VH-VL binders against Adapter SH3BGRL (SH3BGRL). Designs and how they scored, part 4

Target 1, 113 residues: Adapter SH3BGRL (SH3BGRL), of Homo sapiens (Human) (o75368)
Amino acid sequence: VIRVYIASSSGSTAIKKKQQDVLGFLEANKIGFEEKDIAANEENRKWMRENVPENSRPATGYPLPPQIFNESQYRGDYDAFFEARENNAVYAFLGLTAPPGSKEAEVQAKQQA

## First folded at step 13 (VH-VL; from k03 with heavy chain S35H)

Design n01
Fold by ESMFold2, look of step 14:
Structure n01 (fold): chain C 113 residues (1-113), chain A 119 residues (1-119), chain B 111 residues (1-111)
Amino acid sequence: as target 1 above (113 residues)
Amino acid sequence: EVQLVESGAEVKKPGSSVKVSCKASGGPFSNYAIHWVRQAPGQGPEWMGGIMPILGITKYAPKFQGRVTITADDFAGTVYMELSSLRSEDTAMYYCAKDSSGWYEFDYWGKGTTVTVSS
Amino acid sequence: QSVLTQPPSVSAAPGQKVTISCSGSSSNIGDDYVSWYQQLPGTAPKLLIYDNNRRPSGIPDRFSGSKSGTSATLGITGLQTGDEANYYCGTWDRSLSAYEVFGGGTKLTVL
């Protein structure tokens, strides 16, 4: 299952918009996911810190939500998600198979041909 | 290059409250936490609580739960700590400290401010 | 009164090495990261070691950290008179209410 680490308590407009953009996309495309709230559970915050790869962390400070995992496998942050969506590669980004009939499935089928 | 400046020293009576500020230089808060740590004379540091301002996350040490309130003014880059029901044991140096990792890594400390509780 | 136990003092001559221990439990050092702080007389603490064994920029490699089981160790080599200070370990403790704790401190004397 896709797990999205978020901070429900954030007052940052930028963070709120990024979290909603990710979650809204997943909902609209009927992709199953689980929210992991780092504000409600400090163990979620510790886990996120431990499992965002070192080379995917910012130069200074802590990594910001949203952070996206497929179960325990790191997939990326908002910027990586945004790039994947712009290229019709969100299912690949999430480590999922694109549904038949989707734009992404069409692109994958052409690459085999 | 973030500097932390605590508000001035205070003398308080038992049973009153104190509110100490910590101003961070370099504009609004970024992706770091601010913590309050106190140190009584001749003793080790004692963590009181912390806040991650842009995430709206606040945590308090059990000893201070119910007596301490930590808040932030994100645009001013200022964190406040209010300690209520003061008693002589609260006499200490109070530090604000920056935590860059978000997991109790206090990589920069203010110079501290003294709170003295006496009758 | 500290959850983390440190020796009250250690001493050594200039140029020598010392180690400072920090004893905890499975609810803190055993399962979380250790930081070390130096406090020179009349000053605020300064971070020496984080994540058990990493040094912030500007901390010389003669300061080192390690962790084994429920204990952590700060190592200081090439002792200088300027290293006379109190040294504190810190870690997150998840027993009961989960919170940050510090050791009671170790006074290092360079003789």
Scores: ipSAE 0.660, ipTM 0.861, lowest interface PAE 1.2, mean pLDDT 89
Fold by OpenDDE, fold request of step 15:
Structure n01 (fold): chain C 113 residues (1-113), chain A 119 residues (1-119), chain B 111 residues (1-111)
Amino acid sequence: as target 1 above (113 residues)
Amino acid sequence: EVQLVESGAEVKKPGSSVKVSCKASGGPFSNYAIHWVRQAPGQGPEWMGGIMPILGITKYAPKFQGRVTITADDFAGTVYMELSSLRSEDTAMYYCAKDSSGWYEFDYWGKGTTVTVSS
Amino acid sequence: QSVLTQPPSVSAAPGQKVTISCSGSSSNIGDDYVSWYQQLPGTAPKLLIYDNNRRPSGIPDRFSGSKSGTSATLGITGLQTGDEANYYCGTWDRSLSAYEVFGGGTKLTVL
């Protein structure tokens, strides 16, 4: 299951939009996911801090939501998600198998042929 | 680097309230937290609470819950700490501290604001 | 008062090594990362060690931190007169739902 760490109480329009974009994508594509609210649950915040890889953390400050995991495996932040989406590689980004008939699946099939 | 500039010294009567400000240099808040830590004369520092402005997260120490209020003005790049129902034991140096980790690592400190409570 | 226990004072001559201990429990040091702070006379505390054993930029490698079980240790080698200060350990305590900033503190005197 995809885990998306979010801050429900964020007053940042940018953060809210990014969170909605990720969640909206998952919903629209019927990808199972779980929201982990770091604002409502301190343990979620602690876990996110501990499990975002050091090399994926910003040079200054703490990682901002959304942060995306596949189970316990870190997948990336919003920028990584956005890039994957632009390149039609979101399923690969999420560590999931692309559905049959998708552009992503077709490209993968051609590469394996 | 972010510099923290705190408001001036305060002298208050018992029962009154004090509001200390902490202005972060560089404009609006980024992805860091601001904490308040006080230190009474001859004692060690004591954590009061903290705020993560961008995330809208505020945490208080149980000891001060209901008596302290921490707020942030993003436009002004300023965090406030208001302590009510002041008593003599609230006499202390009040520091604001930056937390870049988001988990209680105070890597930059203000110079402190002296608050004296006396009748 | 503090759930963290430090020796009240330590002393050594310049060039020597000193260690400062910080003893806690499973609800604090045993459960979370330890930070150390240096406070020079008349100044605000300064972050010395974070995440048990990491040094912020600008902190010399003479300062080291370690953690084992429910205890943490600050090490200072090549002691200098400028190291004379109060040192505090701190960590989050889940049972108190508070950051135990700064045990009782340790006064380091350079002889």
Scores: ipSAE 0.865, ipTM 0.936, lowest interface PAE 0.5, mean pLDDT 94
Fold by OpenDDE, look of step 13:
Structure n01 (fold): chain C 113 residues (1-113), chain A 119 residues (1-119), chain B 111 residues (1-111)
Amino acid sequence: as target 1 above (113 residues)
Amino acid sequence: EVQLVESGAEVKKPGSSVKVSCKASGGPFSNYAIHWVRQAPGQGPEWMGGIMPILGITKYAPKFQGRVTITADDFAGTVYMELSSLRSEDTAMYYCAKDSSGWYEFDYWGKGTTVTVSS
Amino acid sequence: QSVLTQPPSVSAAPGQKVTISCSGSSSNIGDDYVSWYQQLPGTAPKLLIYDNNRRPSGIPDRFSGSKSGTSATLGITGLQTGDEANYYCGTWDRSLSAYEVFGGGTKLTVL
């Protein structure tokens, strides 16, 4: 299951938009996901801090939502998601198999041919 | 280096309220928190609460819950701490501290604001 | 009275090693990161150690931190006169309502 760590009460319009972009994508593509609110739940916040890889953490401060995991495996932040989406590689980004008939699956098939 | 500039010393009467400001250099708040820690004469630091505006998180110590209000003005890059129903025991140096790690590590401190509560 | 317990004072001669203990419980030191602060007379506290054993930039390696179970320890080697200060441990306590707690402080005297 994809886990998206979000801040439900974020005061940042930018963060809210980024969160909605990720969640909207998952919903639109019928990808199962779980939201983890780091604003309302300190345990979620602690877990995210500890499980975002050090190399993926900002130089200073707290990693900003959304942060995306597949189960306990870190997948990336919004920028990584955005890049994956632009490259039609979101399923790979999420650690999922692209569904048959998807553009991503077609591209993969061609590369293997 | 980040600088925290706090408002000037305050002298208050019991029962009144005090509002201390903390302005952070560098503009609007990013992915860090500002906390308030007070220290009474001869005593150790006491955490009052903190705010991380970007995540919409505000936390208060149980001791001060209902009596302290922490707010942020992102445009001004300023955090405020208001303490009401002041009593003599509230006489202390009030520090704002920046949590640059995002996990309760106060790596930058203001110079403190002295608040004196006396009749 | 403090949630975290520290010895009220320690002392040693220049060049010596000192350790300052910080005792807590499973709801704080047991599961959360410990920070140490140095407070020189008339100044604000200064972050000395974070994440149990990490030093901020500018902090010499004479300062070290460790954590075991529900206790933390600050070590200072090569003691200097300038190290004379109050030292506080701090961590997040998750009991009841989560909040930051500090030790009662330890006064370090350089003899």
Scores: ipSAE 0.765, ipTM 0.913, lowest interface PAE 0.5, mean pLDDT 94
Fold by ESMFold2, fold request of step 15:
Structure n01 (fold): chain C 113 residues (1-113), chain A 119 residues (1-119), chain B 111 residues (1-111)
Amino acid sequence: as target 1 above (113 residues)
Amino acid sequence: EVQLVESGAEVKKPGSSVKVSCKASGGPFSNYAIHWVRQAPGQGPEWMGGIMPILGITKYAPKFQGRVTITADDFAGTVYMELSSLRSEDTAMYYCAKDSSGWYEFDYWGKGTTVTVSS
Amino acid sequence: QSVLTQPPSVSAAPGQKVTISCSGSSSNIGDDYVSWYQQLPGTAPKLLIYDNNRRPSGIPDRFSGSKSGTSATLGITGLQTGDEANYYCGTWDRSLSAYEVFGGGTKLTVL
């Protein structure tokens, strides 16, 4: 199961928009996921801090939501998600197989031919 | 490098409120938390609460729930702590502290400000 | 009483080693990270150790931290007169209302 760490209380419009973009995409493509709210649950905040890799953290301060995991495996932040979407590689990014007939599956099939 | 400056010392009567400010250098807040920790004479530190301004997260210690309010003015780069219903036991040094990790790691402390509650 | 228990004082001569203990429970030290703070007379606390055993930039290797079970230890080797201070442990307590707690402190005297 895909897990997306978010802060429901964020006052940053940039963070709100990034969270909405990720969650909206998952919903529109019927990809199963769980929201993990770090504002409502301090254990979620602790877990996110512990599991975002060092090389994916800012130079100073704590990592910002959204942060995307498949179960406990880190997949990336918003920028990584955006890049994957631009390249028709979101399912691969999430560690999932693209559905037959999807644009991603068609692109992969052409690359393997 | 963020620096923290608390507002000046206060002398208050029992039953009143105090509001202490903590000015952070560098303008609008970034991805760090600000905490309020007090220390009565001869005692250890006591965490009161904290705020993560850009995430809008605020948490209070159970002892202070209902008496303390922590807010941030992002434009001014300032955090406020208001403690109500003051009593003599609230006489202490009050510190604001920066937590860059986001998990109770107080890596920079202001010089502190004294609040004295005289009865 | 403090959730975290520290000895009230310790003393040692210059050049010696000293350890300061911090006893807690499974709801705090047992499952969370320990920080240590030094408070010189008349000053604010200063972070010495984070994440149980890590040192911030500028803290010399003679300061060390460890934990085992529900207890944590601060070690200071090569003791200097300037180390005379109060030392506090801190950790997050998962129990009711989950919040940060500090020990009552240990006064280190360098004789």
Scores: ipSAE 0.693, ipTM 0.874, lowest interface PAE 1.2, mean pLDDT 90
Fold by ESMFold2, fold request of step 15:
Structure n01 (fold): chain C 113 residues (1-113), chain A 119 residues (1-119), chain B 111 residues (1-111)
Amino acid sequence: as target 1 above (113 residues)
Amino acid sequence: EVQLVESGAEVKKPGSSVKVSCKASGGPFSNYAIHWVRQAPGQGPEWMGGIMPILGITKYAPKFQGRVTITADDFAGTVYMELSSLRSEDTAMYYCAKDSSGWYEFDYWGKGTTVTVSS
Amino acid sequence: QSVLTQPPSVSAAPGQKVTISCSGSSSNIGDDYVSWYQQLPGTAPKLLIYDNNRRPSGIPDRFSGSKSGTSATLGITGLQTGDEANYYCGTWDRSLSAYEVFGGGTKLTVL
């Protein structure tokens, strides 16, 4: 199960847009996921801090949501998700198999031929 | 790097309230938290609460729940702490502190401001 | 009584080493990270150790931290007269409303 750490209370327009872009993409593509709200649950915030790798943290300050995991395995932040989406590699980024007939599956099939 | 400047010392009567400001250098807040920690004379520090302004997250210590309010003006880079129903036990040095990790790591402290509560 | 217990004072001669203990419980030190702060006379606290044993930039390596079970230890080697200060441990406690707590402090005297 894909888990997306978010802050429901954020007043930042940039963070709100990034969270919605990730969640909206998952919803539109029928990818199952759970939201993990770090504003409503401090244990979620602690967990996110512990499980975002050091080399994936910003140079200054704490990592910002959204943060994307497959189960407990870190997949990336918004920038990594955005890049994967632009390259038709979101399922691979999430550690999932692209559905048959999807654009990503078609790209993968052509690369293997 | 980021400087924190608390507002000036206050002398207050029991039953009143105090509002202390903490201005961070560099304008609007980024991805760090601001905490309020007080220290009564001869005592250790006591965490009162904290705010992550960009995330809109605020948390209070149970001892102060209902008496303390922490707010931020994101554009001005200023955090406020208001403590109500003051009593003599609230006489202390009040610090604001920066937490860059987002998990109770107070990597920079202001110089503090004294709040004295006496009749 | 403080949630975190520290000895009220310790002393040692210049050049020696000293350790300062911080005793807690499974609801704090046992499952969370310990920070240490130095407070020189007349100044605000300064972060000395975070995440149990890591040093911020600018803190000399003669300061060290460790954690075992529900206790944490600050070690100071090569003791200098400028190290004379109060030292506080801090950690997150999940037992009652989950909040940050500090020890009562240890006064280090360098003789």
Scores: ipSAE 0.662, ipTM 0.866, lowest interface PAE 1.3, mean pLDDT 89

